VH-VL binders against E3 SUMO-protein ligase pli1 (pli1). Designs and how they scored, part 3

Target 1, 154 residues: E3 SUMO-protein ligase pli1 (pli1), of Schizosaccharomyces pombe (o94451r108to261)
Amino acid sequence: YSRPFAPVVHSRIRFRKSPFYDILEQFNAPFVVPACVGTRNTISFSFHVTPPALSKLLNDPKQYRVYLFSTPSETIGFGNCLMEFPTPQMELRINNQVAHANYRRLKGKPGTTNPADITDLVSKYAGPPGNNVVIYYMNSTKSYSVVVCFVKVY

## First folded at step 4 (VH-VL; framework fv_spartalizumab)

Design c06 (from s08 with heavy chain S57T)
Fold by ESMFold2-Fast, scan of step 4:
Structure c06 (fold): chain C 154 residues (1-154), chain A 121 residues (1-121), chain B 113 residues (1-113)
Amino acid sequence: as target 1 above (154 residues)
Amino acid sequence: EVQLVQSGAEVKKPGESLRISCKGSGYTFTSYYMHWVRQATGQGLEWMGNINPSGGTTNFDEKFKNRVTITADKSTSTAYMELSSLRSEDTAVYYCARELYYDSSGTFDYWGQGTTVTVSS
Amino acid sequence: EIVLTQSPATLSLSPGERATLSCKSSQSVLYSYNNKNYLTWYQQKPGQAPRLLIYWASTRESGVPSRFSGSGSGTDFTFTISSLEAEDAATYYCQQYYSYPYTFGQGTKVEIK
């Protein structure tokens, strides 16, 4: 459970392909959302939008977006990771603003969950302090890894 | 294969306008930025501006913004650069160049062959 | 506007010799949060369009021979050809893509004796 699953700086999560977007850049190393059964938990981390991504967001916000992805931590060392949030009982905040997305997991329909579109909540400044991510959650039976990505939408 | 093919050489008089085309083929035209770079005889490369062909949004170097217009036609996969109020100092080879997808943003992996423009009275 | 200054203007060497080219930026093109330098190197032969050789200051483009390398960070960058070949006679340009407007250095001309 440790070796192939160990967190590595620069580790890239390879998600299942989507016909609606391409992942162009991952802004952060996978951040672990630990399992939390019967209690509430909160995790937070920061990410920075790179200067080229910022220029594209400012010029073409309809074509370029910032999405937050989640997948079971146990699978991040493998390709074709499924987009799946830790629990439908969660709240995502970006720079202290609530992100509205569907966090519900559908049994019998794996891989149909969309990433959270956080583009409108992201700072249009590439310097400090960056962008703060906070996830409030409960009733997650396993750990998840979260990344923020720059995507091109079709 | 990916190709960028530019229109032919131009000879212009001061005060006239220049219009150069750059036709892309072998790739999805709307998925890449198209840039224009010029090079005066014996001098270095000078970035003029770019266009996102999908949305039509443009960026320019400030020194050209009052004279340069960049457009793109999705149906023909062709980008255009128009430069007005020509001066002898505009004598140069003009290149179009494709900006590689985001991971290599700011890098020009394919260039047109260049269009020689001579401005003389 | 970010100004790139290249030196020397001209470098005349024999085949097999090492060429070292400098590019200095008026401000940092290093983004500290991803530790990436937004700097590229191009080769231009007479009568031809430029060819991409190096991006991210040190990453070699696909198909580019291993004798070409880039190094440096922030404001000071070096492009090296470890063992010159006759076909390497060209002008080499650095370019920054940290911010618009994109800017090029004035070029270093490498001549083979």
Scores: ipSAE 0.165, ipTM 0.682, lowest interface PAE 4.6, mean pLDDT 86

Design e01 (from s08 with light chain N34R)
Fold by ESMFold2-Fast, scan of step 4:
Structure e01 (fold): chain C 154 residues (1-154), chain A 121 residues (1-121), chain B 113 residues (1-113)
Amino acid sequence: as target 1 above (154 residues)
Amino acid sequence: EVQLVQSGAEVKKPGESLRISCKGSGYTFTSYYMHWVRQATGQGLEWMGNINPSGGSTNFDEKFKNRVTITADKSTSTAYMELSSLRSEDTAVYYCARELYYDSSGTFDYWGQGTTVTVSS
Amino acid sequence: EIVLTQSPATLSLSPGERATLSCKSSQSVLYSYRNKNYLTWYQQKPGQAPRLLIYWASTRESGVPSRFSGSGSGTDFTFTISSLEAEDAATYYCQQYYSYPYTFGQGTKVEIK
């Protein structure tokens, strides 16, 4: 018989479904990126890739990826969360290396932005405190919540 | 319904090679890993390796890495395990098992019926 | 590799009795940030393939009777059958999926008197 769906975890963000990927696992509790008006700000946190996910990444990096997701903090309890970065004026670094992604929303279509693909920047040998995430940003009118997820891509 | 059906029993001599098949049905073959696990008579379960049928990537226990080959054919939804340079210690029942990959994944929810392999002089 | 040690090797009990099986891991299989233990329990009857009973150390697979339960965290795990039935005579294996290679315990044989 088929396994039941995993129960909803309190700290889990439920994102709007994508035809391009399935979210299989969330590696961290949502991390708040505070609103920042007219100045620069920096936030930092760490995450660990679970050993089973790491094994799959090493053996099939084209099918399995590690993505960084962002959504407005006020929506995280409601499900169907939209993929939106805090601001197009941001820089994401993983283990001190720049993650190159499009942080701008698609023209006229909020929530259609792709998550940042950080797969090639995650470390197999990350000791405590794990893989380091740093977001440099400016001019965000509201707070956002950020999670790192293991995904299957299509 | 989900089923994994394995090929029939094999009798081999030392030094020969073994090839066992495992055909999946009732699910999307390329969405699940296929694992191979063996069990010698009266012994416990021993993990041998796995394959992602979508990409063909494989993992093996170091004990088998130079003798085992795992492949998959998407068109027939069939995985294969080949074991070369057979020894009497390879006498066992060989199972295939699928792995669901989601947030609660990593477990073998369906198994094949097993293939009995006897290696004797 | 992670080594799983099961005890006792054999457990002989009467119907209606409580069976308690142990599985100890050489390394923690708990991922603390997720609060999840990467440990499963399987039932194997003679001549049959193993059957998944418990995953994430304590979650019952669909269709598994409520008398079967799992508990524990980190390195020490327990599998319990609260009221043994005749059909529960089998060998029970724990397995870790924390890291490759996946490994199994040596099994505990449950016999009905």
Scores: ipSAE 0.007, ipTM 0.549, lowest interface PAE 11.6, mean pLDDT 84

Design e02 (from s08 with light chain N34K)
Fold by ESMFold2-Fast, scan of step 4:
Structure e02 (fold): chain C 154 residues (1-154), chain A 121 residues (1-121), chain B 113 residues (1-113)
Amino acid sequence: as target 1 above (154 residues)
Amino acid sequence: EVQLVQSGAEVKKPGESLRISCKGSGYTFTSYYMHWVRQATGQGLEWMGNINPSGGSTNFDEKFKNRVTITADKSTSTAYMELSSLRSEDTAVYYCARELYYDSSGTFDYWGQGTTVTVSS
Amino acid sequence: EIVLTQSPATLSLSPGERATLSCKSSQSVLYSYKNKNYLTWYQQKPGQAPRLLIYWASTRESGVPSRFSGSGSGTDFTFTISSLEAEDAATYYCQQYYSYPYTFGQGTKVEIK
């Protein structure tokens, strides 16, 4: 008898390496954005920037950034995950401010999308209440997992 | 292999200035913060400050802020620490250390060999 | 500024004995949302640069012998050498990287009889 697979909580998602940034830290456990075909949906969650990351971010904001990543949930355990948002028709809000990012795949190809740069929208304090994330979306045929990461850009 | 090589020992008089170098090799110099830590004879370790070699941004302990300057030369993979208005209390071994920052593990994984500085009249 | 206080100042033990070193922080270095303590331990032998042993309060650096361990959370931390070897004679420092300025404890000197 095979025991059913249990979802990994607080797992680190391993994204495909980028020449433009290094992922230094993941701030939250992967948050599931459920599939929703032909309808609208809204999900929300919170994350906190760690004190060491915040110190670097405040001192060096052009070299250190906070990015929001997304990948299909079914691939989360396999490593080399591709950066892909649930749908190009989504709106991302951080602390009730709209994040202006491109959620579309380059020429329709999977894994060519850049993560959303939310650095200027995050709280510069490590304590409560933290940072609120809201995703408004529609027409996603599969579920996605979202994480917020601290990155160094080149 | 990763290596940090510091300049040689210095003997200074009070009121003079000091400049120590730290050359990194075996890694991408601009990808890691470089820190300066000193240790007076028979005393503990004391953090002085750091630099991000990529952008040149620096942080200092307030104790040193008025006298210390940290710079980095990307072309030679070398960090420099200058300390002005030297006092006898500045007699110490000065270390550079590379900070590996990964998943909040901001650790000093490689250190220079140390530079002995004696300030005496 | 976060102040780290180490005790005892000196610990003199025989080979094979257990060494227990304390480090107390004036402020919590625990980030509760990730359950991580931003505290490291370094070993320094006379005439040498410090060597990283433990990070995140309890995680051993690669290549560090299993006899070295760290424990504790928030403001109270312990560094343990389970069975002292002659080569373990050194001064051990705790250090926090929770916030700038980074600070070190004053050190505990471990002497082997």
Scores: ipSAE 0.017, ipTM 0.655, lowest interface PAE 7.8, mean pLDDT 86

Design e03 (from s08 with light chain Y33W)
Fold by ESMFold2-Fast, scan of step 4:
Structure e03 (fold): chain C 154 residues (1-154), chain A 121 residues (1-121), chain B 113 residues (1-113)
Amino acid sequence: as target 1 above (154 residues)
Amino acid sequence: EVQLVQSGAEVKKPGESLRISCKGSGYTFTSYYMHWVRQATGQGLEWMGNINPSGGSTNFDEKFKNRVTITADKSTSTAYMELSSLRSEDTAVYYCARELYYDSSGTFDYWGQGTTVTVSS
Amino acid sequence: EIVLTQSPATLSLSPGERATLSCKSSQSVLYSWNNKNYLTWYQQKPGQAPRLLIYWASTRESGVPSRFSGSGSGTDFTFTISSLEAEDAATYYCQQYYSYPYTFGQGTKVEIK
């Protein structure tokens, strides 16, 4: 009767609904940021903005954005996942440019963090080499899963 | 349920303008692109353009850019397509279609019933 | 603009026969990094609006019978009806949604003898 979901990636994370944006597309399979206690670690992965998403982004840039989301890996099989970064002691780089986002929880409470808006750092062209993501971090007591999504903002 | 309902058939003379409506119901109108596709007599499907009802931004096939105008009224959940300087070659059935954009499907999952337009002298 | 060329123009077959329709693209509609082909197939019966059958070149739309299938990648695509039924008499169109302007093939008319 109705169209089944046609995911662009192998698995999708279902985040808690926001009044400020709708998640339209997930560009990558969840990438694990492993726990890292008492040391520093670096992870990297790539993603590509799909051609239909690029068309909308270029023609309507005030309404469409690219956000980076994070949530504890242990919860990604459930719906209503909380937006939460691995640690406030992190640096996110997109195509070797620092993304200035707030990685801290408000007063230590989970789910009070906004996704990182990386729209201005993303290549506006389809094709190689795509977009490189690097996360430098330390003191994460559990693993997190990270995805880059195409969103419509309100 | 989701449905797209178009205005009725039109008979026009060369040089006149055409205005067709497409009313969406059963879904959040501003969350989906609305496209216009025509089918000239005895020919295949031809994409004309689209509109994002939320922001009003439009895209057109180059063939129509100087003659076509697409608008949307959020308060009535209705999209409009206006085609000016009509020629006999514009005789066609005109369809509106909704783009299911979630997860970049980019497909037309719901279509209007079509509006028959005849342009003759 | 991406041009889609369909063949044959018409195909006349008996019920129970296999129908094979071709769609060739002037440019690749495969996005290599997600391995998705941005190609759809629609069915149009006389007097009706088109009906979506296949998207992502090979994914069947909900409610579409299993006898309909799509295959291919990049520039060469095939639409197959494994065992024709009388109600399958229609014109079938491929369409790309890789980039604007969206374009359709010219259609293949399937007739049942």
Scores: ipSAE 0.036, ipTM 0.664, lowest interface PAE 6.1, mean pLDDT 86

Design e05 (from s08 with light chain Y31W)
Fold by ESMFold2-Fast, scan of step 4:
Structure e05 (fold): chain C 154 residues (1-154), chain A 121 residues (1-121), chain B 113 residues (1-113)
Amino acid sequence: as target 1 above (154 residues)
Amino acid sequence: EVQLVQSGAEVKKPGESLRISCKGSGYTFTSYYMHWVRQATGQGLEWMGNINPSGGSTNFDEKFKNRVTITADKSTSTAYMELSSLRSEDTAVYYCARELYYDSSGTFDYWGQGTTVTVSS
Amino acid sequence: EIVLTQSPATLSLSPGERATLSCKSSQSVLWSYNNKNYLTWYQQKPGQAPRLLIYWASTRESGVPSRFSGSGSGTDFTFTISSLEAEDAATYYCQQYYSYPYTFGQGTKVEIK
């Protein structure tokens, strides 16, 4: 066994396996989207695409994508986390551009939602200030953890 | 077991073209990048380029861009490197090596045995 | 492109001695946001393909003896063999995978007297 790199820079969320993609790298530490009952809220954070990931995105964007994942914060310690957005009443912006994705549960069931494909909105520059993420939302009964990941799609 | 097997030694004349194959076995061919690295006699290692066998996208060192072509055949799990307009300076051992892009590995964990190429008049 | 410079060119030592090899990069290969150094070390014996020894500057590949180690960060890297054995006679190369084109150092030849 190869030893892992230390120091630990990011806590990684382990999502349930998908037949449609493999998660290759997580770009940020999980960012908490707090519960917001009966009011509107906005959260923002930044992430950076690693130089090797950027090279692959530029040369093969149809096989490699950048996806935004979300899962209930209460479950991140258990592994096999379900892909679920905080609320259907949300708007995601990457670098001040609206990300078009389905934030609703498929057939109303938790964990059946696809992650948001933000590949076309990501900066082609790997340096500062990075990529700005803004989530506008309302009516989230619990907290969620959000990560941006590099994925290979099939 | 993982294995990369390259085609046999080649003797070429200046101005001719070279084609070397690298067949992968014991792993999922489309999950790894395939790189080509050469080494002239008594010299160091020189990266030439790579291919993503899944999508067919390639990257090259600019020194080789106009002479090198890298392709892959998923049905036979084989990558190919073609080098045109050969010169005596192209006399070298040519290696293929795989790279897994899982958590940004970037490492060449398995290499082919090497193909010796001699370019002489 | 990133240029890697290795020193010394040749190192001649006796069994049991410590070997220390240097690799210097023309620019940082440390990505600050994941705190990883995109640098590997390979061993190449005559007539053989290179063998991966160290990745992420300091992580040993599985099956690599503990006498081999790597250290350093950013632009300055060191590869160490704590107690040389006869089988360690080889040329050692550093390589960066921070950006394309991937580049290698020119190599350090370790000879056992």
Scores: ipSAE 0.013, ipTM 0.613, lowest interface PAE 7.5, mean pLDDT 85

Design e06 (from s08 with light chain S32D)
Fold by ESMFold2-Fast, scan of step 4:
Structure e06 (fold): chain C 154 residues (1-154), chain A 121 residues (1-121), chain B 113 residues (1-113)
Amino acid sequence: as target 1 above (154 residues)
Amino acid sequence: EVQLVQSGAEVKKPGESLRISCKGSGYTFTSYYMHWVRQATGQGLEWMGNINPSGGSTNFDEKFKNRVTITADKSTSTAYMELSSLRSEDTAVYYCARELYYDSSGTFDYWGQGTTVTVSS
Amino acid sequence: EIVLTQSPATLSLSPGERATLSCKSSQSVLYDYNNKNYLTWYQQKPGQAPRLLIYWASTRESGVPSRFSGSGSGTDFTFTISSLEAEDAATYYCQQYYSYPYTFGQGTKVEIK
């Protein structure tokens, strides 16, 4: 009695252009990280690296990366979205390994946050069960949408 | 407008080396993979390999073994394909094609006009 | 490597008729988790470079006439021209981009009587 497989059709979030990378593919539909005030919360979801992206990662790992992006959910329909995490005090785990990334804005300025580079933590196999994402957080005053993307870096 | 322009026809003898160029214009050259595909007379299309122009990394079909070299010059937006130890069966039209990214990664939306190569004694 | 087999080798039809071309893959080119088939169709006229018509097995490239369509999933794919025009005389190739090396079918030649 297992849960049947459900193929995903992805809604793409349009982030503000970066001179350091191009977003080539989005692996998941935006996952909502709900607002959470005064309590701790944990969300989890999975994603799968597509076979063509995996081939590029294996053959050209210095130029292709897997990044986790976050933006306020209220902005995802408008495009030119800013890279912002829900809270500077969060922990991101990929396949039960801690992702070391800077979740804070530089000197409080919007748009100075980099996406989390999770490339070294993702499975090198395109089949099941895929990649598990867990976000531990507290004190987020608004909801955020999170996507995992295949990027080319410069 | 996007264009890929290839070098002119070549006539070679067995054992010689071939070098073909493909110049891209109308787009950011380093943002797209460049692929090489050949077609022997009266035969189908055969993928040879590709290059990422921004870093120079390459991938090849094993059937070309160590005979193929692909390079790119960012300053001139030109990719090159060199095929060594030519054989008569290398007689073909050689195409360059760029790989479209985003949701259409893996498709060849623009192709060069082709370079005819004849290998004979 | 993934082998693509196209049939028939040649198809001879009159203008206005429906053309149906087959492409079969030795392995599935469907990625279950995004429900996408990594298969394209190209048109090649004599003396010309190939032209992209269909990607993701069924998505028509911009500027391609609506009479061209693609269908199928996994290992079995069909390319259809609903009403042949004289200008459609060409060889049609399927191609997979699921994994390296990228591979093409042998082609189906469509001739207009």
Scores: ipSAE 0.039, ipTM 0.661, lowest interface PAE 6.5, mean pLDDT 86

Design e07 (from s08 with light chain N34Y)
Fold by ESMFold2-Fast, scan of step 4:
Structure e07 (fold): chain C 154 residues (1-154), chain A 121 residues (1-121), chain B 113 residues (1-113)
Amino acid sequence: as target 1 above (154 residues)
Amino acid sequence: EVQLVQSGAEVKKPGESLRISCKGSGYTFTSYYMHWVRQATGQGLEWMGNINPSGGSTNFDEKFKNRVTITADKSTSTAYMELSSLRSEDTAVYYCARELYYDSSGTFDYWGQGTTVTVSS
Amino acid sequence: EIVLTQSPATLSLSPGERATLSCKSSQSVLYSYYNKNYLTWYQQKPGQAPRLLIYWASTRESGVPSRFSGSGSGTDFTFTISSLEAEDAATYYCQQYYSYPYTFGQGTKVEIK
């Protein structure tokens, strides 16, 4: 199994395996959320859901979901990346709608934070302009990389 | 290793119902969509529909308008296709085929051996 | 629904010759954001189930001989057998998986003289 090379390619982040879901496809190149101390910052990017993924979401939304993942940028070159958001002081919006998720890490258990489930906020159209992601945040001591993935849940 | 085994040939009269089974083995049944494709003698391939065995969701070609039902039994790794109100033009070989989403979505990499169905008065 | 039109209906060629088969789609099956064409090619011999040869328009399935290849993008696709062998006598179908319902072309029959 190989993929044809595109003029612009995206690298995949290898997250630590979860018994609760499988990552089937990554929709965007890792997007950097820069460190931000003492002030607020905003980043935005877009992604597109592939037609086969969209078909599965429409027909089986309880088995297939769209999750937003985050991990420290310094670790993305390694496997077994931990799911960790930049800061608990953040707001995630998909297509101008607020995503409700727990952005806090569990003390003493790195990598136990769940990705944000944004399935119900994703456009049901596979074409342009796609889906807009906006992250508002403050007080992140290091940079993070964010990806949107198609997952199968168990 | 991977195998799809279908039930045997059927001879039916117009107006009757048909039920064909497709048993998967050698793989995780719930990780693949199961599709049904038919082929009339000397004709091309016609996609009928599919099922996600994990969730039970189905898709159909509108040509079969409420005549086709696809189900799956996870405990026996078996998919079923039922076609009601049979007509002579339903005479065909019926195939099941699996589709993997994880790396080659949309491709039917393994097919059943086919079930010959004859509808005649 | 997306309609796939294959041509020619029949190709009669001698062993060693090149076979070129066409498949045209009524609308684009290219998802431009990922630069992927949702198009497959199958081989079917009489009395047998179809066999997957090419997916993503140009990627050869494992175990498929290198003489088989696919090319094209968007609405126009080509399937090529670079040097025909007797065992290649079959009907070849293109299929799109861009959207439901999945559809097949009507097939091109390759005959060996």
Scores: ipSAE 0.007, ipTM 0.576, lowest interface PAE 9.9, mean pLDDT 84

Design e09 (from s08 with light chain N35D)
Fold by ESMFold2-Fast, scan of step 4:
Structure e09 (fold): chain C 154 residues (1-154), chain A 121 residues (1-121), chain B 113 residues (1-113)
Amino acid sequence: as target 1 above (154 residues)
Amino acid sequence: EVQLVQSGAEVKKPGESLRISCKGSGYTFTSYYMHWVRQATGQGLEWMGNINPSGGSTNFDEKFKNRVTITADKSTSTAYMELSSLRSEDTAVYYCARELYYDSSGTFDYWGQGTTVTVSS
Amino acid sequence: EIVLTQSPATLSLSPGERATLSCKSSQSVLYSYNDKNYLTWYQQKPGQAPRLLIYWASTRESGVPSRFSGSGSGTDFTFTISSLEAEDAATYYCQQYYSYPYTFGQGTKVEIK
């Protein structure tokens, strides 16, 4: 048998443009939040803020932020992806601290949900162990892909 | 099209101050860092510092910190570099360069045409 | 500060030959968690501003001919021109953007015989 070809890092997700921020960098390969019906589920992954991004966060924290984005996994190859969380009743923790964000969809206007601002919860130290992300959720009928991005806000 | 246009050549005496401008056009000025890099005749490139035009924050190479000031005017999309207490060793071509900050690349995708500065007595 | 050392100082080659340029860093410019090397290569012709060719050590900038390539990781980097053209006569600089202050190598001059 032959060894499969598997890239270490997946392609970047292309989200619909927002007038409130620009996505400058994606820190992790898309992480799959699998569908989960009838039970609670938990996923966990890590990411590291790159040294240049860390420098900008420390110098201009009001202009640069770290946001967590989510979109249906089936759409990540198409571009113009919609910002949409798996379920409005999820809990997001960064380095064991609860991220207070609105995970609820705006009815009648899919994709207008804001990403989660996790800037205040991420480590300002560039070395190990990095930043731990934990998502607790239930009742998601499809899978979602999650990425953490460095953004400039307006 | 993206352009960075610098002010014209300068001739200075030791002890004087230098002020060079760099005007950006064809892009959103406040979305990119602006850097200053110099090059003495026949020598290599030397990074001096940068500015975030949106917030005004600056970074410098320590050897210039007491002599260099970098500013930006958002209304005119122009960055400025001032170097004080000039010495003959400051004779160089001075460039501004835009930092392409997408995927934290840190690359200089567009450069000004350069400003020749001669410091002599 | 991170010191970049380039070698050789000068390469004199004929059209069609392969040019290989070295850049060594005093400390690693690899960020192990994203597996990216924060190193760029620029081309500078006499009287002109530098031109970006390669970033992240091996990614070719849009519009740059395929004969230009970069490789290496951590502290040892190579820039290659697979088949020299007359218009490639220039000085080539490596630069790190891992940390401030940003620093450049001293340059390698490529001359066409």
Scores: ipSAE 0.065, ipTM 0.658, lowest interface PAE 6.2, mean pLDDT 86

